Miniprotein binders against a7ua95r516to809. Designs and how they scored, part 25

Target 1, 294 residues: a7ua95r516to809
Amino acid sequence: ASLSLLSISDLVPDLQFIFFWMSNAIEILYFIQQKSPAYMQTIELMDDKAGSKESLLSATISANEEAMTILEEVIMYTFQQCVYYITKTLYVVLPGLLDCNPFGTEPSSEQCRRAAGVCVCAVCVMPEAVRRVVSVFQTTSDLLQQYQVHSEIQSQMFAYLFFFTNVSLFNQLIDKGPARGWFQRSRVLQIQASVKILLDWAKGAGHNHLAQKFFAKFCSTVTILASPPQQLSQMSWKALCAEHPSLKPVQLHRILTQYQLMAELGPLPIWQPSSEDEAYIYRTVDLLESFENH
Below, E stands for the ipSAE of ESMFold2; O stands for the ipSAE of OpenDDE; V2 stands for 0.75 times the mean of E and O plus 0.25 times the DockQ between their complexes.

## First folded at step 11 (miniprotein)

Design R2 (at its last look DockQ between E and O 0.77; V2 from the best seeds 0.67)
Fold by OpenDDE base, look of step 11:
Structure R2 (fold): chain B 294 residues (1-294), chain A 116 residues (1-116)
Amino acid sequence: as target 1 above (294 residues)
Amino acid sequence: SDERLEQRIQRLEKRLQEAEQALKEGDLREASRALFELIRELEELLEEAEKLGDPELILRASELWRELLRLILELIKATYARRKGDLDEARQELKELRQAIQEFRERLQELREELS
């Protein structure tokens, strides 16, 4: 009950605190890394008063190493907390993306309705379900930029968020898709259009490579399901495996089996797994993606 | 030199007190601001230690730096433990935060004693 009310906007104050310390900890780490050699050199150049120099040098090295270790813990801890809060908000809004009809005339966002005109910005023309997902990513991007978080950490953050999103959407589609009619061609085309809007946003935000990489499995699934029966029925198992390398054999087999049922196709010998893959198509434990593999 | 260093120590003490007061009031923003200013004061101390070429001062400044960073870590942990609603974790992290503050004070006093 309480999770359904958590918007990304409600988490902004908490995220601001984390991003502040994350950014500062990174800056301090670089400061220590730059200054440490100078400190060691300063101690080394001093006159060797009987045995004191080596002990001071060792103690200073140890103190700096411990300081860097603590900073790494701060960075790691703050990163984990950011991911925890942002993924909670994603968990709430992602299911709406699969049920979204992007071809419908949905009214503009409440924020843009307050402006004395029809805002035609890319966000305002998005379907509400897509806009909610994009809002989480955009708020994250804006906060990372506001606090000038190092680009590598930004990339790692988005990599994880895209990974999480892909796993969540893929698992929902595979598990619930048949029952909810998401394997129907008309619904698949809606899902494909919604995902394209998200990918276009990621491209505009400078995360195109990450989005292509981490959404590959979900995109492959949607691409197969969106394919016309006439086209897909001409593709062999081996050809489909080669075209969609992000899919495990068990996943591809499940998708094709559900596609066959939905399209009322008889058994297609051309889709039969190879003798090498035949043992893998029965590994149901590998059917759904794990959130722990990142 | 010694008078200038004593003035730096007094500024460090002041910033620590500001952070502690903000923590007592539950103002995390003000506590963070005060700790950020404390970082700046320690950066200046480290730069002064480098300029003086005093290995003992470099060591003591580095030890203060370590304890400050520990204090920041414990502040963050205490903050989020409290937000998660885990009262036992929040109590433990608050204890660790108090210990980190005390350790920083002890290191600051050791520095003062070496200058006297």
Scores: ipSAE 0.524, ipTM 0.817, lowest interface PAE 1.0, mean pLDDT 88
Fold by ESMFold2, look of step 11:
Structure R2 (fold): chain B 294 residues (1-294), chain A 116 residues (1-116)
Amino acid sequence: as target 1 above (294 residues)
Amino acid sequence: SDERLEQRIQRLEKRLQEAEQALKEGDLREASRALFELIRELEELLEEAEKLGDPELILRASELWRELLRLILELIKATYARRKGDLDEARQELKELRQAIQEFRERLQELREELS
């Protein structure tokens, strides 16, 4: 596996092959489901002089049922292959989101960053790292539309791609963030802006609900880390848990610990975990997310 | 009608040969085109068999249809194993693909023999 083999553009011929068969397998499955009763009726109405009617009917039912099973496997395998190819590409390009600066024209003031509107949009250009991730999503979307893949399958595919993106970004931020300086406030604000660009893409592509659902953990993390100390220090542990239900106690505890370190805050009594959560904040097996959503 | 079936069997055999040649050349787009044309031919055969009220032809066409779909499934699995770099799995799936092609040929030859 080389980095050139993991580029989305190098995978397009493979993706075209599997989307061709995914979309056609769905159509062919529909054809058999609609036509099979007529084939059975023809056999049921035959004159059974040779005594072969039950054998012909049984064999034809078996052939049609097996064909439908094969088509279901084609749909499943093609979906799995799409996920494999695309997530391998995403795995390579996603870390760059944590390092990039979407405010790259000049040192933009905090005022430009907080001005909701055209000036903020004009300053926040799409950095190369964000463009690479968007390109993967856009290419996937274009191919799914080109091959007329059923909308339910398209939604399931983006649900998984957003899930994978969330897990990858969250795990890298938590695991590598201290060493890479990603918990510094200026970096968190840059990460927040980069994620905003991804969320805007998802909204424009018609996947806003899926993005909101599956990015929740990473977005909650960045929202907490981006909060001004004056605002965050007024929120208790219980309030933070209620505001960010996607975060496990061990995850919230780690995020607050990193926030305290980078903001040079001393221990805050209001961030003390509840007695119920105290046993959970040290469950290190729960800190990182699994790529298997089952 | 037996002459029309013989002509269709010849077209099916030609399309299968085109698919096999495309696979040898690594041209998945052309292989897919040829296999899809085989699907269309078999859909037409099933429609004709139903209109004729011919239960044995419905069975034979259904069996050909199943074997073609199995062939396509094995092709998809072989392509995946190869891209994934699992060469042992890829070789096994290629073996399954060759078997599926042979099964399709055998069902096609059975149909041709019944016309004699």
Scores: ipSAE 0.760, ipTM 0.918, lowest interface PAE 0.5, mean pLDDT 84
ESMFold2 (binder alone), look of step 11: mean pLDDT 83; pTM 0.808

Design R3 (at its last look DockQ between E and O 0.80; V2 from the best seeds 0.77)
Fold by ESMFold2, look of step 11:
Structure R3 (fold): chain B 294 residues (1-294), chain A 116 residues (1-116)
Amino acid sequence: as target 1 above (294 residues)
Amino acid sequence: SDERLEQRIQRLEKRLQEAEQALKEGDLREASRALFELIRELEELLEEAEKLGDPELILRASELFRELFRLILELIKATYARRKGDEDEARQELKELRQAIQEFRERLQELREELS
């Protein structure tokens, strides 16, 4: 099957299969852990004849330990497969966030104005590109709840999905931003509004802490690019590093260089890297992020 | 007691055969149902063995659980190897799945032969 082109709804049967076994493996692992002492006690109470008690204890311990190890592997493997399928879907839909206009004149914007008087239509619309990403997150959340997956596993799932989202959006913005015109101020404000909608979804879904942690790099980038020139020009390199610790020197330098070009602030560098950072601002190997965290 | 164990072994073998047939047909839902029923039967067997204070039966049930979970792990691996299009990995995992099914059947046969 062409998994890279599938919508999240096309993947639901596969996700149901792996969530079924992930959730059940967790519950069965708990069952064995809770019952293992009683099984050992039963064997320990038998009369020992020619060492048969020791042999039975050893074999039973081995069988239980091996079964629990296999169940842990089922949990790990099913988690990895969920992440694989879901991130394949995210990879397809995330680029649209950088091109969309959340301030559009969709019918819901007009209906919101007419139903509530003169409301702010930018608050009432969710562009199709944002809706596609939210649909992936919401479907994942719904399935995790449906199969009653342990809350710690749910948190780890969304931690990784937010990490993946952050890396994907950051890398595309940095790598393709000049050619796509994404550093233009009007476009950056549109991107900022779209990210706000995602963050609001995460807050409403109970994942605010995870979103704040794992979107930091992309959000920092957008915050810098959305800043008015007067405000940003008042900040030193040192101050910007302190305000945006998630950005590496090469990343910050690239962002500021693009900002200066698109804001037409002249050729003279406004932000001077510290002497410590000077060695790092041209390390292009550090510019893009890896999808593999440490 | 031996009569009850023989009936339980027959149910375990029936569920295994249902799982094997479902896998042959590519019906993962039916295969999962049959395997989950095997888990339920083994949970009951293990709890019964504890209540009876039967250490040999506890060991046998524990070994059957181990082999069943190995079977389930290999099923999941084979399923996703195939769906990713990795034909070599899928063939390897299917081979491991068949071995896990055979190992489970051998443990069932050993238990049945012990009792009659």
Scores: ipSAE 0.755, ipTM 0.917, lowest interface PAE 0.6, mean pLDDT 83
Fold by OpenDDE base, look of step 11:
Structure R3 (fold): chain B 294 residues (1-294), chain A 116 residues (1-116)
Amino acid sequence: as target 1 above (294 residues)
Amino acid sequence: SDERLEQRIQRLEKRLQEAEQALKEGDLREASRALFELIRELEELLEEAEKLGDPELILRASELFRELFRLILELIKATYARRKGDEDEARQELKELRQAIQEFRERLQELREELS
């Protein structure tokens, strides 16, 4: 089946299996870690029958350490598989977010899969393209909660998913934005509104800090592009670097260059990189974000 | 005490057999359930070993946990290798799963022989 047709709902049975073992492996790991000292103490308090005590103790320690190591492998492997499947689904739906017009969509009552009637929940009133993205995150959240996965693992999962989403959206915007007209002010405002809906969802789901952190680069890009020419033209390179520290010099330079072209602005000396940054603005290898840096 | 321990071993064997049967049928949900119940049976064995102050039984229970967790890991790997469509990886992981099942069974038999 072409990956293009896989919805998050189609992956739910596969994800359920993974989340079951991930949650249980974590629980069992904590159980062993808590009980292991008591077992060692029990062995230590026994009478030393002809040197057998030390060997039994050593063997038990070794067995427990190996057991814990295997459980850690289960947790790691299940986490990786979850990320693989969820990011695959995100990869399919994320491009639609950049083309979305959130201002023209009437709430479609037919889109609520959860209610037998007209649902006015925040998800049901979302534009379809935004709703598809949010549905992936919501399904992930629901499964993590259903299987009572440890909060730290939930945070790590969402951190990675937000990272992936930011990288994907940023790279698409930088690479395809000029050709697709996404640098036009009207389109930028649509993108900004769509991302705001996603961020509002993340806030409501309790992941506000993670969302702000990991979407910083994409949000900075959109904020710059959404800025009026009169305002942005008054900001120096140094001021923009300071206000948008998540952007590399090469990225900021690319954004400003494309903004200048779009707004039909002449060369702005105030946007000239500092002598220190001048060498970095030509590092095109650093222009796009890597998925491997997480 | 020995009779009670033999009954525990029989329950462990039963849960293992349930898991193996579910795997043959391709029912991952039932296999997971059976393995989860096997974990609970081992937890009870370990608690009994602690209450008795039997260090050898504590060791054997710990070894059984190690082998069970290996079995679970290989089950998960085999499942996802198959889903990815990598037939060679799936065959290899299935072999490792069978080996892990056998190793767990051998450890159960060793425990039985020690009681005996």
Scores: ipSAE 0.766, ipTM 0.918, lowest interface PAE 0.5, mean pLDDT 90
ESMFold2 (binder alone), look of step 11: mean pLDDT 84; pTM 0.813

Design R4 (at its last look DockQ between E and O 0.83; V2 from the best seeds 0.69)
Fold by OpenDDE base, look of step 11:
Structure R4 (fold): chain B 294 residues (1-294), chain A 116 residues (1-116)
Amino acid sequence: as target 1 above (294 residues)
Amino acid sequence: SDERLEQRIQRLEKRLQEAEQALKEGDLREASRALFELIRELEELLEEAEKLGDPELILRANELFRELLRLILELIKATYARRKGDLDEARQELKELRQAIQEFRERLQELREELS
């Protein structure tokens, strides 16, 4: 099947299977961890019949350790498969977010059109491109809750998904932005509004801290690009580095260079990198974010 | 005590058979349900072993639990290998799943023989 046709709804049956075993494996792991001390104590309190107690205790410890190791493998494997499928879906829908005009009157979703009434829910009023991205996250959240997956695993899942989303959007903006006109102020404001809708959703879903942390690079980039020339031209390189610590020197330099070109600003001495950063601004290998750093 | 333990073993065998039948039919949902119920039966066996203060029974129940967990892992791997379209991986994982089922059955039979 063409990756372009893969919707999150098509993955729900596969994800349900994963989340079922992920949740159950976590529960079983806690069961073993709680019961193991009691079992060991029971063996320890028994009469030592000719050294059989030590061997039995050792065998029981080993069996429990092996069981826990297998459970950890199940949890890890199911987590990896979940991330794999969800990120494939995100990869398909994320490019549409950068081209989205959230200020346009886009017609309501097909699902809301079938309802005899205008649904005014937060999701129904979202632009279609934003709604598609939010739908992936919402479906993931709903499944995690449905299967009562441990809160720590939920947090790790969303941390990774937000990381992936940030890397994808950041890299696309830096690489393709100049050619697609995404560095134009009007387009940047559209991107900023679209990302705000996503961040507002994340806040409503209880993931505000994670969203702020993992979207920091993309948000910093959009904030700089959305800044009026009069304001940004008064900020020194050092001040921009301090305000946007998530950006590497090479990334900040690239953003400022493209901003300068688009705003038709002459060379700005105040944006000159410090002597300390001058060597780093030429490290083009650090320009794009890696998906492997998580 | 022995009669009650034999009844537990029979329930374990029944749940295993339900899982095997569901796997033959390609019903992963029913197979997963049956294996989940098998876990619950083993948890009850462990609790009974604890109440009896029988260390050998605790060990055997833990060994059964380990083999069941291995079986579940292989089921998951086999399922996803097939979905990825890697037929060679899917065949290998299916072989490992069959082996894990057999190992669990052997451990269950060993437990029965120890109680007889």
Scores: ipSAE 0.508, ipTM 0.817, lowest interface PAE 1.1, mean pLDDT 88
Fold by ESMFold2, look of step 11:
Structure R4 (fold): chain B 294 residues (1-294), chain A 116 residues (1-116)
Amino acid sequence: as target 1 above (294 residues)
Amino acid sequence: SDERLEQRIQRLEKRLQEAEQALKEGDLREASRALFELIRELEELLEEAEKLGDPELILRANELFRELLRLILELIKATYARRKGDLDEARQELKELRQAIQEFRERLQELREELS
């Protein structure tokens, strides 16, 4: 509840401060690394008549190494602070993706549903819930570009943000989906359309490979839930595992159980786990993903 | 002493005073600008020290640079603690920031006295 007031716009001044020092710390670290050999050579060439050469060399090395250690800490701290602030805003805005209707209001909803497999921008406007998530990603991208943050750090930032997004959406779908009605086919199709907008943003921003990698678990879940019953019922457990390797056995089992219930396919399980997976389908400790393990 | 080097030390003192005033006013944008100008001045001091082939000046400039970077780290920690609302941590980091500013000032004054 206390997090519902947090928006990315409120954090921009903090992020500007953080990105300013992150970017500059990287450049300063490079400066010191390039200059360190010259300092050592100058001291090595000095006249050592007073016997001060060794202590002067040692002190200069120490100061130089301590400066580099401080800069590495600045880079680490600023990265962690960015992640902290940005994921706080994502945590607040992500649940809305599971409740929104990207196909619009009731007068146009039927037309958007008929066109769910194709873009109909004149009718299906970006819902506010999706816009809020895209705004977080876009603001982050804009700030990284403005401050010329090293491209490897930009990639690491978006890898973590996409990981966080996937874990958040997956956990909420699995944990709250039965109570919220999110396993109903019409809701799944709406969720699928909303996630496609995010994936399209990531592709346009040059992060397609990261999004494909880190959204795999949530997208697999939605793909299974969106499948027609006659098609899914004909697939074996082994085939589903092969098609969706990102899903743990307990996760796949839970998804199929909810699918069978919502599609009214009877009480007897249709999908029989393989012998190697039998021990794992009831491991509830593995059901939800951790935000700490990416 | 080199007159250009004394003028550089005077600019360092000026930028430090600007950073201190900005921090007192809570103006992080201005504080960051002043601290970045200090970094640029110290980078130039290091390059001049290398050109002169002066090992003592190289050491002193590296020590000043380290202290400035420590100051910046403490500023980053303090702003994070304050933003999180951790008042005890914010108070401690602000104390460490003030100590880092004073240490940098003392090193700078010692360097000026050696050159005058």
Scores: ipSAE 0.779, ipTM 0.924, lowest interface PAE 0.5, mean pLDDT 84
ESMFold2 (binder alone), look of step 11: mean pLDDT 84; pTM 0.813

Design R5 (at its last look DockQ between E and O 0.78; V2 from the best seeds 0.74)
Fold by OpenDDE base, look of step 11:
Structure R5 (fold): chain B 294 residues (1-294), chain A 116 residues (1-116)
Amino acid sequence: as target 1 above (294 residues)
Amino acid sequence: SDERLEQRIQRLEKRLQEAEQALKEGDLREASRALFELIRELEELFEEAEKLGDPELILRASELFRELLRLILELIKATYARRKGDEDEARQELKELRQAIQEFRERLQELREELS
């Protein structure tokens, strides 16, 4: 009950606190790394008074190493908390993306929180379900930029968020898709269009490579399902495996089986797994993606 | 030199007290601000130690910085434990935070005694 009410806007104060310390911890880490050699040199240039120099040097090295270790822990802990809060919000809004019809929505002028008028920005013309997902990513991006978080950390954050999104959407589509009619061609085309809007946003935000990499499995699934029967029925199992390397054999087999049922196709010998893959198509434990593999 | 260093120690103590007061009031934003200012004061102490070429002062500044960073970590942990609603974790992290404050204060006093 309480999770459904949490918007990304409600988390902004909590995220601001985290990003503040994350950014500062990174800056302090660089400061120590830059100054440490100069300090060691200063100690080394001193006259050796009866073994005091070696002890001072050792103690200073130890203190700096411990300081850096603590800073790394701060960065790691703050990163984990950010991911926790943002993924919690994504978990709530992602299911709406699969049910979204992007072709029927008139641009609602009332949805632009940034403009005192009719906004025709790319976000304002998005379907509400897509806009909610994009809003989470955009808010995250805006906060990371506001606090000038190091680019590497930003990339890692988006990598994880895209990973999470892909796993969530893929698992929902595979598990619930047949029952909800998401394997129907018309619904697949809606899903494909919605995901394209998200990918276009990621491209505009400078995360194109990450988005392509981490959405590969979901995109491959949607691409197969969106393919016309005449085209897909001409592709062998081996060809499909080669074209969609992000899919495990069990996943590809599940997708093709559900496609066959939906399209009312008889058994297609050309889609039969190779003798090498035949043992893997029955590994149902590998069917859904794990959130722990990142 | 000693008088200037004593003034720096007094500024460090002031910032620590500001952080402690903000924590007592439950104002995490103000506590964070005060700790951030405390970091800046320590950075200035490092610069002074470097200019003087004093290895003992470099060591003491490094130790103070380590304890401050520990304090910041515990503050962050305590903050999020409380937000998660884990009262036992929050109590433990608050205990660790109090210990970190005390350790920083002890290191600051050791520095004062060495100047004296």
Scores: ipSAE 0.696, ipTM 0.889, lowest interface PAE 0.6, mean pLDDT 89
Fold by ESMFold2, look of step 11:
Formats: C-alpha cells, structure tokens, sequence
Structure R5 (fold): chain B 294 residues (1-294), chain A 116 residues (1-116)
C-alpha cells in the first residue's frame, strides 16, 4: 500500500494499531520490571545450587533482558511511525497557514449559525487552513488519550510535532516569502493571527509550554516582521538579538533585510551587526533549519 | 497441575491460530486482539510458574514471552513497510514475520511435549 492518502482521518486505523502496541508495550515492560526480581529470587532460593541453579538464573536473566530490549524497540519504532504518518499529513496542510486570511473568516458552520443565531464557540470562526492543522493535532491528542499513552510520551510526541511545524513554517517563510509576498506587513499580520489561533489550541490542550518553546523561532520572526517601522528602526542589533535569542545571526539579518526592503526604508542598512555576529550573518548553510537537528 | 498447564498450552495454540488467520486476512485489529490475548495467557503462565515454584517453567515462559514479543515487533515492521509502499522491504518483513510465527509455534510444541 501507498501513503498517497494523507488525510489524518484516513490514517486513524493505522494510528490506532500503532498506539495500541505503543501503550501495551509500555505496560508489558512494566510487568517484566516488576516481576523479574521476584522470579530471580525464587530461582536463587532453590535447593539445587551448583549445577542447574546458575544456568537457570543466567538463561532467565538473558531472556528477560532481551524481552525488555525488544519492548524498548517496539516503543521507539511505534513512536517513529506515529511521527512519520502525522508529519506527512501535517506537511501537506501547513503551507495553508501562510496563505490564509483569518480576518475575513465567517463562521465555519452553517449549523452553528442556524442553531444559535451567532456562533458562541471559537471553532466555528476558525479559517479552513487553520482547521486542517488543528484537526491533525486534535486527532493525535484524542488517540493518545484514548489509548492512555503515558503523559511523558504524549509530551514528547507534541514536542516533536511542534518542532516539525516550526521548522516547516519558518523554512517556507524564509525561502518562499519573497516570491509569495509574505513579508508585506498586511500578510504578516494575517499570518500572525492564524498562528495565534493554533497557539490558542495548544494552550487549551495543555501544551502551552511546549508550543512556546518549540514555536519560538517562527513566532520571533513574525513578531519582528509585524513591528511598526518607527519602533523597529529604533532598536539596535544588540537589542534585537536580546529580544529574540532563538534567531541565529544569519536568520535575524535576513529577516531585517527583507523587512527594510518591504517597508521601503532605503538601501542603506539600518541595523549594524556586532563584530562577533558579523562573521556569521552570511553563513547561508545556517539560514534554514534542519528537521534532523531535533 | 500438569493437566491445567496442558489446557493453558491448548489455549495458547488457539490464540496463535486466531492471530495467524487474522494476519492472512489482513485484519490488523483482529490480529492485535488475538496477539494481546496471547500476551495475557503468557502472563498468566508466568505467574502460575511462580506460584508452583517451578524455575524451569519460569524460564520456558520467559523464552516464550520473548519470542512472542519478537513476533509482534516483526508484525509492526511488516505493516509499516507495506504502508510506505516499499515492496522489497515488505516482502522481507513478511518473511521474518512468518519465520517468527513458526519459531513461536515450535517452542510452544516443545514445551507441551516436555510437560507430557
């Protein structure tokens, strides 16, 4: 079979299979860890001391250790599969966040409008592009809860999904932004509003700290680009670095260069990098983020 | 008693057959159910071996458990390879899965014969 079907709803049966074994592998690992000392003590207390006792103990330890190694591999492999399936879906829907206009959004459901006259829930006003991304996150959250996956693993899952989302959005903005007009102030304000809706979902889902941590680079970029020219032109390079520590010098320099161009502030550079940063502002190898640096 | 252990082994064989049939039909939900019931049966065998104070049975239960977990790992790998569309990897993982099933069956049959 092929992964040509990238809708999260089409992947639910596969994700159910994966989460079933992820959750159960954790429980089975716990079973072995809790029972193993008692079984070893039983063997150690048997009367046949010199011959069969030591060989039985060694073989039982080896079998249990190998079983735990296999379970650790199951947990790791199922985690990687979840991430793979979910990020393939997410990759398809994320670009829409950069193109959508959340300010012109009407309630998303005619049912909400008919039932109440006006929608009282935030979901009904969510732009379609944002809803597609939120649907991926919400489905993931629902499945993790349905299968009672350990809270630490749930946090690691969303940490990676937010990391992936940040890298994808940041790289597209930097790489495609000039050609797509995404550095224009009106577009940046639309992007900022769309991302706020996504961050509000993360807060309501109990992942606010993770979202703040892993979206910092993209959010810093949008914050700078959304700043009024009078305010931003008064800030020194050093002040901007201090305000936005998630941005590498080459990234900050590119963002400010694009800002100056789109705001038509003239050809002379406004922001002067420190002598330490000047060595790094042209390192184009560091401009885009890697998905492999997690 | 040996008679209760023989009945437990017969239930293990039944669950294995259910898992094999589900895998042949491509029904991953049913295969997972059957394999999880196999896990439950082995956990009970493991605890029965502790109650009996039978260290040989503890070892044999541990070895069966390990082989079942290998089977589950190969199932997970095989399903992933098929979903990626990597036909060469999927064929290799299905071969590994079939081998893991036969190895578990053979170990289970050896245990049954040892209890006779």
Amino acid sequence: as target 1 above (294 residues)
Amino acid sequence: SDERLEQRIQRLEKRLQEAEQALKEGDLREASRALFELIRELEELFEEAEKLGDPELILRASELFRELLRLILELIKATYARRKGDEDEARQELKELRQAIQEFRERLQELREELS
Scores: ipSAE 0.763, ipTM 0.921, lowest interface PAE 0.5, mean pLDDT 83
ESMFold2 (binder alone), look of step 11: mean pLDDT 84; pTM 0.812

